# VHH binders against Uncharacterized protein MJ1408: the designs that were tried, part 3

Target 1, 350 residues: Uncharacterized protein MJ1408, of Methanocaldococcus jannaschii (q58803)
Amino acid sequence: MSREANPFKKMPTILMPDELMAKALRRGEKVANEMRQKELPWLLKARFVEEHKVRTIASVVADNLQKVIDKTPPVRKLPKFYQEMVEVLVGIDDFKKSMGAFKWASELVRKLGNEYARKIRKARTPQQAGKLRKEFVGRVKSILEQIHPEMAFVAVAREKLKDLPTFKDLPTVVIAGYPNVGKSTLLKKLTGADVEINSYPFTTKGINVGYIGEIQMVDTPGLLDRPLYERNDIELQAILALNYLANLILFIIDASEFCGYTIEEQINLLKEIKDLFKAPIVVAINKIDLVDEERVKEIEEKLKEVGIEEILKISADKDIGLDELKERLKKIAIKEFLKDKDAENKELEC

## First folded at step 9 (VHH; framework vhh_6qgx_2)

Design w20 (from w1 with I100L)
Fold by ESMFold2-Fast, scan of step 9:
Parts: C-alpha cells; sequence; structure tokens
Structure w20 (fold): chain B 350 residues (1-350), chain A 126 residues (1-126)
C-alpha cells in the first residue's frame, strides 16, 4: 500500500521532429568519432563508422518514441475517472491514434536502421557507405515529419493530463456548497491532518484531499461551489467526472447566511447537484451556534421538502456534532463503495 | 512570461472594414490554437473565430461567416482577424486567446483557452 501518482505523471517531455532528429544526429556523430579512432583498414573503418552512426541514430529515435508509449498508460485499463478526463480534455480516439503513430514510427525506424546497417556492411566504397547513411537519415526525417501532428497532439495531451489529481481506490466523499460556508474548516476538523492540494481543470484553487482513516475526503473549491448553469459543456463534463469517484456527496449549508448566500440560494445549488450526481447526499447544516433552534428546524423542514433524508446539525467552529457526522459519513461511504465493488465483480463473473 | 497583445481596433462606419492583430510572446506559438472572442456592453464573452495550431483549420460563428477571416503568421508570432462588411451588432471589445489544444469541437468555449489578451475596442456606427 503506497500513495499512487496520477497515471499520466510518468509521461516524458515530447520532443518535436527537429529536436529529436538533432539529438539523434549529435549522438550518432559522437559514436562515429569514437569509431574513427580505431586502428582498422581504411574501407573497414569507413564502413564501421557509418554502420554505427546509423545504428545509433535509429536507437535514439526509436527508443525515444517507444519511451513515450511505455510511460503512457493504456486508456482502456484506467479507472473510469481518468478515462473520462482523457475524453473531456483530449479525446480518447485521437489519443489512441496518436499512440499508434508513435508505435508505427518507432518500429519502422528500428527496421530501417537494421536494413541500412546491413547494406553499409556490404558497401564497396566509403562514398557508398556515406550515401547509404544519408539515405537513412532522409527517411527518418520523413517519418518524423509524417507523425509531426501526432507528436504535437501528445505534447499538448501530456500538459493537460500530467497534473491531474491523484485519487486512491477508497470510499470517497466529495464536499460541496457555496464559498465561506465552512468547508475548509470542516475538512481540517474531520481529517485531523494537513490536506493535499491537487490541480484540477477549471479551478485555480485546485482540489483538497484529506482522509478519515481509509475514507477519502475531496473538497472542490471552484467546482461545486456556484450554480452549474454558469458552466460551459467542457467544464460541466469535468465536474461530472467526479461521479466516477463520489460514493457520497456532503453538502454544507450555512444556517447563519453570513457566507453571503440565502438559504433559498443554497438549497437551489443543492438541487442542481442532487440532479446531476448519482451518489446519495448528506446535508450538514453548519453554524448552528449562530442561530436559534427554530431557524435550524425551519431549514431542516425545507430540506425534507426537497427530498433530503440525511440531515446533520453541526458547528465546525465550536466542534458540535462532528463525531456524529464523521460516523455517518464513514458508514454511508463504505456501504456505497462496497456495493459498487460487488457490482463490478458480478459483471466480471458474467 | 506569456503575453498576448491586441491592436487594430477603432471606430468605423457600418459596411466598413478593420484588421485586428494579436502579437504572441513567451510561449511556443506554433503549438497553440488561437482564437478571437468578443464582449458587447452588458453581455458575456462570445466566440468569433479560431485557427488551429497548424493553420489548416478555421472556425467561425455563424453571424460573421463570410465576413471575417482569421489567419496566422508563424514567422511573426501573430494571429489576425480581417473584419469586412461590419455591422453595428459587431460593436464589442475583441480578445485574442491561446489554447494548448482543443478537444474536438470545443473551440467555442472560453474554458478551452489558457491565455488571454487585454482586448481592443471596436465601435461600428450606424
Amino acid sequence: as target 1 above (350 residues)
Amino acid sequence: QVQLVESGGGLVQAGGSLRLSCAASGFTFSRYDMAWFRRAPGKEREFVAAISWEGGSTFYTDSVKGRFTISRDHAKNTVSLQMNSLRPEDTAVYYCAASLGWTPNEYLHTSEYDYWGQGTRVTVSA
């Protein structure tokens, strides 16, 4: 059991055709100069120089392209959350096509390297050996230019995917609610430790990940803290990808309205989230220490009218109701997580 | 330091023409898709035109199709918008935007763009 990184974190920097070719030629020339120092008959020396130059160029190019493939996870084997993020940010079909182009080019360059090395070994003159090496270099340049669009596409994909958040395969609670309702204070109080800040698309604040034992707590500032009708389709798709992680949604209401949003506004956001997420919702009415019991009861009745059954009354600031909330979250999140795992196992048995 | 600087805005009569230019610096221009968006007084930012990083694909909103032309110059790190047959409804602040890459058909969305210029004002009189 260790902390797993984002599946795309190991993707290397993608060199463009001219950069990769320059690197390969420079390395090839270095190896050629080393071969020129050997004591060999003139023709044998010329052939060995050109042969090793070709083999080195082929290896540098083919290995670089293969390294991209080897360090990029196959989309079909990714957790559903990461598959959805590839679709939203990049496009799965184009991503697969681009990986195929890298594989094709790597294998073709390796094959041509072997072919030209063999031809150079049979060359009758140093001039013939040099001409064969120049032909090989020209073919490699052509292959790299042919896949230039795919190389650029993967470079862009890498920048979009490399900083996605790291999520563990654990029961997960996603936290929602307007700004300043007490989400950050509550997360710290429930987890008892420093939270991890992860990047996420369409939020400059990122997301915060904490743990209650083996329960994963995810706070999403900038994502589930304002009306969803204000989002474009891509932002909404990225937010809805959280459906593949969330076993439970914890929605925080500020009973005092000191957050700047009315109870009606807060319940309207809750309704939007309830309609778009499949996970059950628990509502925590926060800041009960700042309002009378009659006001809390009024809010509770309004929540029941909109179909909310799991309602807890808390004060994160005053440490009221937090133990009950923690136990309720653990119980529901574990139950939902195990249901999902059992369903997956039954699908595989069919 | 990434920077996009727009120029070429001004006052023009209906039926006239303007050419907007955007100068890009601080990033590898040839890897970025480029677009123009506009914001009319009291309205949200809307898509106008886009050009792919290779320069091979161009996209336009229906209201400007056939009147506006987007182009790019890789040697000068510039993107331009040629606006012909201008109408009073074209009055807006025009913004240059850059994206590392669109998902298919998502060039319309402001969220696809990583960098933005400060805008240049275009006023079309009746």
Scores: ipSAE 0.000, ipTM 0.115, lowest interface PAE 19.4, mean pLDDT 84

Design w21 (from w1 with I100V)
Fold by ESMFold2-Fast, scan of step 9:
Structure w21 (fold): chain B 350 residues (1-350), chain A 126 residues (1-126)
Amino acid sequence: as target 1 above (350 residues)
Amino acid sequence: QVQLVESGGGLVQAGGSLRLSCAASGFTFSRYDMAWFRRAPGKEREFVAAISWEGGSTFYTDSVKGRFTISRDHAKNTVSLQMNSLRPEDTAVYYCAASVGWTPNEYLHTSEYDYWGQGTRVTVSA
């Protein structure tokens, strides 16, 4: 399914109980002042003022809570990547519980508003009508304080979820490898420099998204550029959520070791990624212009020993092997994407 | 810490009646949408009936409409399923389920329910 924006982008700002109550009371008083301008007998005027004040307060509170529900996507209908991000960043059970609290409070406030409006219409004195409105306001305040923890939880959840990256439903290649192996240069040369920077949890560098036609290229600085065994469980889960996007992993090796990492260190990171990701891996041996053919052959043999079948020899800086790499990435990514779509469609039929 | 405990199951003759009860603890019962599901031998869990948190909306699978009635008692933290005109096809283990809210028409899906009881067995003799 085509994604135009992060599913949580439309979540509204969450007002806390005091803020929402103040807004509702201000709106109610404005309406009450308009009703006080009517030329009516004192009791009918008092009933009109208090009834409209109650109805307005109920509507403002209930509609505000309902708007949060309406603008929040149901977790089960989200793409698996976003479901996993909700679980990792906020917790699905607590998120659903909090949305349930908003629904409960919205419905109860609406019901009480109708109940108190009916009672006010039967009030025998202005004092009785005013007392009923005060009782209603007190009950609404109690309801909002009862759901205060859930309101605070959703406010925090919104801040965590609203800035998640927007991914298109396209064949996707995730790029991995140590810093300075040539990933940025390669990405620019493959995509023509139309790279979008997106935020991602647990990295200040974000992720870079580019396109080769209808192939989505995702570079992951700070995520797949150092050993994964040193990450905490939550950070690792956020990184592993990329499994729901990746149709292919492109791992870049710097044959020259000018990046500051040995071939052994680079292959060890490759082995970790291979163990954790389900997508097939293509390895590009970069900077072949800086090493002799015998060294490249040694690296290729080591890669085959660790189970790598798709190996390409390139120089991003010198434009060597880039057309062959581009075509190979397109072919594999499209094949895996279609395979994954067929599997998803069969799950929906069950 | 959330617990749902079913009771009221047993053996009954075709055309008879049973009342199942589900006692809820460890959460604010009045904030949860509640449902009954059943699983016949060799089959998957099937939706039976659901009731919204206020009791204002009730939903039933077609095969039990007019025969079964779902209700809730907030004071006792219970949801009940009154089963009348029982048929051999109603033989199953009946499960109580709780959800913190579902989208309209999602009450049919087991995946929408966060908490489940252990089940109570109902056998209807031909």
Scores: ipSAE 0.000, ipTM 0.247, lowest interface PAE 16.4, mean pLDDT 84

Design w22 (from w1 with I100Y)
Fold by ESMFold2-Fast, scan of step 9:
Structure w22 (fold): chain B 350 residues (1-350), chain A 126 residues (1-126)
Amino acid sequence: as target 1 above (350 residues)
Amino acid sequence: QVQLVESGGGLVQAGGSLRLSCAASGFTFSRYDMAWFRRAPGKEREFVAAISWEGGSTFYTDSVKGRFTISRDHAKNTVSLQMNSLRPEDTAVYYCAASYGWTPNEYLHTSEYDYWGQGTRVTVSA
């Protein structure tokens, strides 16, 4: 019931080694210039300048890397949908290894900063202090280059993950059916003006999220609107991740066939979705105002032959059957959502 | 290919001591936070002790604090658990675990660990 942002939205921009090092060196020089303005004995001043450079460089680098860790949610604590998206888009094992590399580098840079700051404080000459600072900088550069592949990986991962849709933990209905069967009109009439457009992998149209009170309605143009056998494995995996979200599938059939697809083609897509999704399916036969009752009965009989028990007859355009559809969706989605929550709670008890 | 192999378990009388060792291979040991978990007969896996990748931070469950000491040796790629003043309640299978990084304050949770050993049995007789 509370709104949850996409868990990856807080991930910061990932600086590459050269960028991060340049930022750290700039901050170090700024601090050094401030220290050079103070009235201190020349050796003590030289030590303080170099010590402050080292501490500043260490903090900038370590804090930047630590910020990435702090703002990235741990994969195992993610909702199942987001766990699957990490697997599909980037790979969980490599993502975890990369986070580990950031932690390792952050802690090592901080440790080295403390070590070199202490050594600089004991330096006998300004030249020794400067040499120790240069040695520290060289070691930091080496550490950043060592994790360069992981930094690049996380930057790419962040771009793929930050634009995933935000889903609430609510009873969720996923809408499916061919293009132009009336999905957009129906969603608008059921939810009103509260539809949010979100990006999704492998569709240029994104997904549309709307609400019927506490029921989440998800329209998936480009995903569940054409044969699934036409998809490559990674696209199909992204589509199947919707299984972790869907408590109910609402499949829309265009009885008039004005959408450009025959009833047989529409039922074949329904069969594919029914076989791949765990959630129960409700079928809405739309555009009944454009066909005779005999044709609607033929479609209903064909649906029963393929195991569909929940069939509703509607016209989104003419506002026929929408109240009955809304109540049916509400009852089934809530029931399935609570059933899934009970099963989840039993897993946590074990 | 990551592998953790525990050793040092066995039978001991109450008040005695044991030293468990975990040998790590197939990964960059110095990058991993390490922990010991245990599973007593009829119970779930519980946290015992953890040590950060650097070795600078150690954490213990209250029931073993002051009796157990966790340490690591980067040269040998090992993490050790020195168990002193053992009690019958310490009887369990002890597991070594490795994590690429703990979420802050979450080292207690098995979900934070990426790799696990097969376990070594410790039996403390009354």
Scores: ipSAE 0.000, ipTM 0.355, lowest interface PAE 12.5, mean pLDDT 85

Design w23 (from w1 with S30Y I100F)
Fold by ESMFold2-Fast, scan of step 9:
Structure w23 (fold): chain B 350 residues (1-350), chain A 126 residues (1-126)
Amino acid sequence: as target 1 above (350 residues)
Amino acid sequence: QVQLVESGGGLVQAGGSLRLSCAASGFTFYRYDMAWFRRAPGKEREFVAAISWEGGSTFYTDSVKGRFTISRDHAKNTVSLQMNSLRPEDTAVYYCAASFGWTPNEYLHTSEYDYWGQGTRVTVSA
């Protein structure tokens, strides 16, 4: 079954200590004011008011912290792509540590709320009950201040993770090649009008996701469209996370060189991608309508010299070779996807 | 850096008792859920017992329930495993593990634990 959303989309906004404390105090005051309107003996009323104020403050704080935990997916149970993105963008160990801090604080606040509610019930004077409530509030403020760094960390983590792309668990083809080689035109012609634009780290253009039936097509503008040695380490690792999605890489060559890159430059990018990605590569030589057959043959021979076995000759603009390309992509992507699923099942059983 | 150091292992005869201790340093001990795992020769790590950060919840694998007791001392930054009625099947290297927080009901999984000790060896003879 396909995933409908990025697993981090449900993470709530993270309140900082002062904001969470202010929310809890306001809620507690509202409940206290409602309780003051009840007709009870003065001491019982004072205890009742302070007890319910403490219980309300404890619940608001503890429930808010617990909600963050409940709506954050456990990293271990994530698909490997998302596990890698947490590691690259955030750091898994620090993320787990921060979740642990939320759990610790939530449980401690709830425990203290119960303890102070019991003490307030035994208070001999309204002044004693009020002092106990103030002491409880001070302790909650201290706990929130102790986890302030972890709260800030999770807030930043949420911003980095909430806009990651949503990928379906389907055979996936990742499209690569320099800008202006015809990737966007080709994607539209292979998948039709319905392409989804998703944000991705380190590209302002995002990624485009389309479908050929049950085959997921991922266009990667800004990611696999220039030499990888030009990237910093974090950017490169984010790009390499696509290895956990790609069953097949479709690399587009512009035979005409009108894209502004020589055939040599284009093949050098292909070599980098081939060395870094485990998925098989299909190369489509595009814009064959703009060059003679001898030039196409020369490019094909150069590609074979660098170990490329699957080469197709197309013109996206003129609708040449697109049906053959579509069928080849479907066949290879499905085969690799099923092979990867079989390997995953064997690893899980053994 | 976080460090966990186990002690108390040794050789004991079947039916005997041993007490393992784990000393924690380099972190805020009271924020961590703690566990004991063991690894018999030629096998993978197996869950033995766990205790929540506040000490209020304890968990045991079925084979040690009623025989082993896990406890913690926040003042000494230690977690202990009292092992009674030991069997030859209990022979293993015992590891102390710390987690910043378990996923609910997932305390059995090694992947839930962020820090590990080097282990202490327990040999139970027939």
Scores: ipSAE 0.000, ipTM 0.423, lowest interface PAE 11.7, mean pLDDT 85

Design w24 (from w1 with D33E)
Fold by ESMFold2-Fast, scan of step 9:
Structure w24 (fold): chain B 350 residues (1-350), chain A 126 residues (1-126)
Amino acid sequence: as target 1 above (350 residues)
Amino acid sequence: QVQLVESGGGLVQAGGSLRLSCAASGFTFSRYEMAWFRRAPGKEREFVAAISWEGGSTFYTDSVKGRFTISRDHAKNTVSLQMNSLRPEDTAVYYCAASIGWTPNEYLHTSEYDYWGQGTRVTVSA
């Protein structure tokens, strides 16, 4: 359910202290002008104007800060993939502390608004009422400046998190392999529908999401398509977050080597991915129409040497072996998904 | 370097009183929601009481309502739990907990608290 949409998509734009204060002051002045049109004695009118100005400023500031909190999902209740992405991209502890600063400021501004409204109601002169309003505004400015670092942090966090991909809570196959091995063609052939292109950290190409009925297919160009040993820790952590999504890894080998990578290079990438992911791996040897049977057998032997048991021979271009591959992927992905779901439910019961 | 240090635990007879204190350091105390949880021998951690950052809202588990009072002192960076009319079933290790950003609906959940003290033991003899 929560995995059916990016949970951060609803986060509003974060106004900085000066922007939020300017907005609140403009709204307060509008309300003040409306109150000035009332038919009241001069002192009562002056008090009424300043009281409502304070109440309006307090509400605009407090409500704006509270809206950020209300539209930001609580991190600990998120699906594990999104929790990991918050940790990797922004840091959970700092994110939660920053959200807490918004709550603290919202509540304090509301409390001060009530206090100053009461004081203004008791003011003996228009000048005293105006001075109290100015004092209140100064205190709100101070509060917003105190949380300025946290506001800036949440603004940056929002930009990093709002464009994360939307994943459904379905059995999921993550596709890996070098560029030009036929991943995009295969994904289109297997899903039969337009794929959705989603942004993802550390890749300019994004990720492609398609479906085989109730099976989610994820192609990861720029992530699982080159050696992982050259990546920094943060990039690797972002890639490892896919472990919380993947029920099965589908690794594509180009038997023809027309992709520009040798079989040895392709198998080395496979070994790196196998070591980093807990999900089972199915290997599809693609472009078998371009090579003889002896070459395919050589590749199979090399794959068995590195511990690969699930090997399929296909041609995405010529529609060879695709029905068998589709059925195999469905069976394994569903089995692993239900196994993972059962383990999650047992954790919640404890 | 957020630290919560409990004190005031000990042995008391049924019907007696104890005051637990939690000293907070390494963070802006006024921004944190504070709570007390306890774990009795052979049981899981349970909620006891919570107090909002401003000190205006307090929450209690039904079994301690009217007997326990939670309070905070912003100047001293402390939260206190005054325990009156103690019963043998109040015997437990009491933990101070701090959360940034819990809502009133979430104070019961241990997962919402970021920082925990080491605990202080309270034994009520019959």
Scores: ipSAE 0.000, ipTM 0.332, lowest interface PAE 13.3, mean pLDDT 84

Design w25 (from w1 with R31Y)
Fold by ESMFold2-Fast, scan of step 9:
Structure w25 (fold): chain B 350 residues (1-350), chain A 126 residues (1-126)
Amino acid sequence: as target 1 above (350 residues)
Amino acid sequence: QVQLVESGGGLVQAGGSLRLSCAASGFTFSYYDMAWFRRAPGKEREFVAAISWEGGSTFYTDSVKGRFTISRDHAKNTVSLQMNSLRPEDTAVYYCAASIGWTPNEYLHTSEYDYWGQGTRVTVSA
């Protein structure tokens, strides 16, 4: 499911053609100055200066492009969540094409560096050696301009992917429900610790990740807290990528309606989530301390009518029913996680 | 499939100590509530001690409270039962058991445990 860290965190900053060329030229000039200090016959010194400039420029450019490739994880080996996020945010085919462009350019620059270094060694004058170096530099600039669109694409891709949340490969409960139903209070009480706030696409609030031992709890403000039919296709796909993490959906109902949403509105959101997510759903009826028992029973009956079997009655603020909820979430999430692991192992064995 | 293997049983004199260990094959204990049960000759399995999956809660039958200590080592994937001040009445086959989860009142019931070891014999002489 997920790795220990976001697999894209190690992607280096992508230099644009002019920046990379400037860096390479500065390093080439440094090496040239070192060579000029050596005591060598005039023509040999001139050739060595230009040859080492070319070799240094080629190495700086080729190594920089190759480093991007080496530090970028291959999409096919990513956990399914991260594969889906590359598709949604970037486009897998365009991403692979861009990596191909980096490899093509790196190899071509290295080849040209070797070719021009050999030509410079045969130069009969310092002027000829200098002209060959200038010709090489012009060809490298042309190659970098040819892949400029792909360099820009990878730079944008890196910015989109580097801030994706880090999910561990653990039983995972995804929390859903309207704003102000008590999700944040509940998460804090169940985990006992402050939660990590992580960036996520299409929400300004981010997501909150906490842990109950080795169970990963994911609160999704701005994602699963309003009707999904109002989302554009790309936004919805990013939200649905959570299917690759979720072993259990915990849906929170505010029995008091003080959150600003009616029970009917809350159940309609629950139906949408139930239709779109494959994981089983547990519903917690929260704020039971603020309503009479007859009201709670009415909500429970409505939930049963829409096919909800796992219903718990809680008050996050008053610590009512939280131990039972915690044990129920643990039991279902671990069971579903182990089923998913068994299925993955069977796929690998076949 | 999952297998639990107990070790550390043996013959000991009254007042002595033994440490039982339970090791898992095919899984990790990190997600499981763990318990020890025992069966004396001619009797049914009875609860001895339990530890929750997060390690935060331990439970003991009254007859062993203060004498036995249950603990877990996540790194070694083991659960242990330290038995001190042993009595002839502690003579039994001791079983390690694992459950995906129980509510606080359910740890006493054999039916709540999904996996069981084959048992290790403890004999306490008078």
Scores: ipSAE 0.000, ipTM 0.190, lowest interface PAE 21.1, mean pLDDT 83

Design w26 (from w1 with R31W)
Fold by ESMFold2-Fast, scan of step 9:
Structure w26 (fold): chain B 350 residues (1-350), chain A 126 residues (1-126)
Amino acid sequence: as target 1 above (350 residues)
Amino acid sequence: QVQLVESGGGLVQAGGSLRLSCAASGFTFSWYDMAWFRRAPGKEREFVAAISWEGGSTFYTDSVKGRFTISRDHAKNTVSLQMNSLRPEDTAVYYCAASIGWTPNEYLHTSEYDYWGQGTRVTVSA
């Protein structure tokens, strides 16, 4: 019902000092040419032209900088997932400092515009009026060059943040397991086939987002489908940001081993994920149609030995156990989501 | 502040029809399996009908199957019970109930439901 989007999706393209200055000067000349057509005494005309150039340049520059601020969400008001992504990809302190620089420059340019407009109205000659306008333009250029590093930083930050996935504020199940264990088939069967493909840092495959009613299902190819100890620090931090979304982790085991990984290898990945993620884990033993009952029981006992209590036996391909899986995922994910919401409300009150 | 409020009960002659409605508030309706139970004088609550959260799969007790229809409206946060061909033995207080999740056969058990309405009376005269 409520539309949610990536909080950074509305961030505008960040113009560099030269680009912004050129835009402002072009707008100023357009206004100046309009004023030159008015029937006024030469000194009054010269003052009006220069005054309106200054006011227009100030407004274009100040409004452009303020637009960046207005369309950039405050970090403190972001959902924790997006706060973490700003920290990992950009750095929160530098991001806040850069927004402060934009605000400072916007206000200073507007103030200078008003000051120079007043001085131009009192100019005794057209040359004096022109000199004041040139002085104003020089000061604006200096201000933009002073914040050039922050402008460049925000431009890079925008490129990193604008394509982050859009997550709804719903109970969320994150799906994990090696490639080819049946994750895609299962997600298709549970969500009715259609899923939204979203980009994510450090994976070329992206992530897939689907829904079972009001339960958000997130499949993470390239992220939670290989050993985590092999990742560099930044990649691991980006993966661990999923902790702020996951109310439940669904780990899928291929009982047949046709995926190319042994049960032992699959359980080792499960142990790593269990160690690094705070959310409860449900394990679905998939492809039970391809193995005998004795092997399924062997896998179940090994899972219990590593502390897994929520185990389901399914076949995504043959539609076995899927209704029980849906009910279990729904019950646990909603319970954890509401628990996390209550904790957030207590955190804001204390 | 979870509330389930039933309406639509009343007096009807045998062979007649009534439509019961249950308005839900204070929780995310679309997450909950919904059911109707009834209690006749001197008896405990018994299952009548249930509708699942995910798409409207429906379940009925044998005595009402083919006569009663359960439905839900996610936009209005309501569950309804259309009762046709009413019999004197359908006389009872009807209760709306909500469960965060039940598996096959659990929908029959009152213990599986988290929230209950106060009930609406249905009287069927011979």
Scores: ipSAE 0.000, ipTM 0.355, lowest interface PAE 14.3, mean pLDDT 86

Design w27 (from w2 with S30D R31F)
Fold by ESMFold2-Fast, scan of step 9:
Structure w27 (fold): chain B 350 residues (1-350), chain A 126 residues (1-126)
Amino acid sequence: as target 1 above (350 residues)
Amino acid sequence: QVQLVESGGGLVQAGGSLRLSCAASGFTFDFYDMAWFRRAPGKEREFVAAISWEGGSTFYTDSVKGRFTISRDHAKNTVSLQMNSLRPEDTAVYYCAAKIGWTPNEYLHTSEYDYWGQGTRVTVSA
């Protein structure tokens, strides 16, 4: 099995300048109080206290900024789905620029901490040592305010990215079709009801992820269950990112039309999805127990006219045709997954 | 600390134009969807126009399409509403609103908005 976590889940909470400065100052004061307990001549004690306060403040600030960098995955090394989501939701160039600002500030704060610690060691009075520490603190505050926009940018980026769904590197079937066509019932019966609800951008419904052995099943309520031409550009790009995940699309048609959508409306959505996704499509005509055989054949003929060759007739509610569907999905998904892996390997060899 | 301050309202004759501006401060403006709502005398607050956090997507209520244009300026942290060919039925208090861009694109619902301005009055005479 592959990785089970969203690459961005390890990104830490981003403290704003005032929060980070307050944390650093509190920790610096704690260390200063420990140093004040040492038996030293008054000037040496003053230098020692202020030097360690500066070193601690520098470490807290620089380490916090560096931690953000270290825990953020490099975009180029992400699976293509996650790379596309960073571009769509955040903007890769601005994200990289903001991470650069964190690196610049971390390094500058470390450098200044070393510089001021050396100056404090040479201070001639306790007042001079204290003034140098105050000067250092002012410079750190200025650096954090300079990168305040980038800190805020990364904080919002983290919120957008940390809750993206976790996808395994397995053969993947993406399920599409209007609401109430039987997708939830079918998914439960195919996977044994062990599905996890994951958040997804631009939908309150989220997505459902389940498994048929080592086949990943993704149900997309709110995403591939209504016309795509009704979406704004960014929302559509987020939906189209599923192209980097899908090895097969399973489209569900409600033959009875009790879902509230006509066969014509359902086939129109199917045509949109077929045009926008590169993966092959299998269509399952569901609720065949509620309609005549002649009606099912009429739907099948209309599907063949729009270029659909893989058509199965099922009743999720009555457990009709589910074993045949399961076998067909596994065979096609595995074949397409292996084909995509071969293409990836050739790309890496060039 | 968070503020949305509207300006540009006033009295104008039918067929005239007004430009409303909303100045945002105290939050990360670049990641918020921005919208204009209005409330006519004796009526409920209604959606007018919205612009996505990236600035690429705009939405308008049918009654203002082709007449109103929403825009944003990331350098100045402002959102503007250019109102052309004004009609008496456009008379209302206009409100600037902000919601985080990550949430679903439900621009029509007042409950989705995190921050609101105090409003600016627009009166269109016959």
Scores: ipSAE 0.000, ipTM 0.105, lowest interface PAE 20.6, mean pLDDT 84

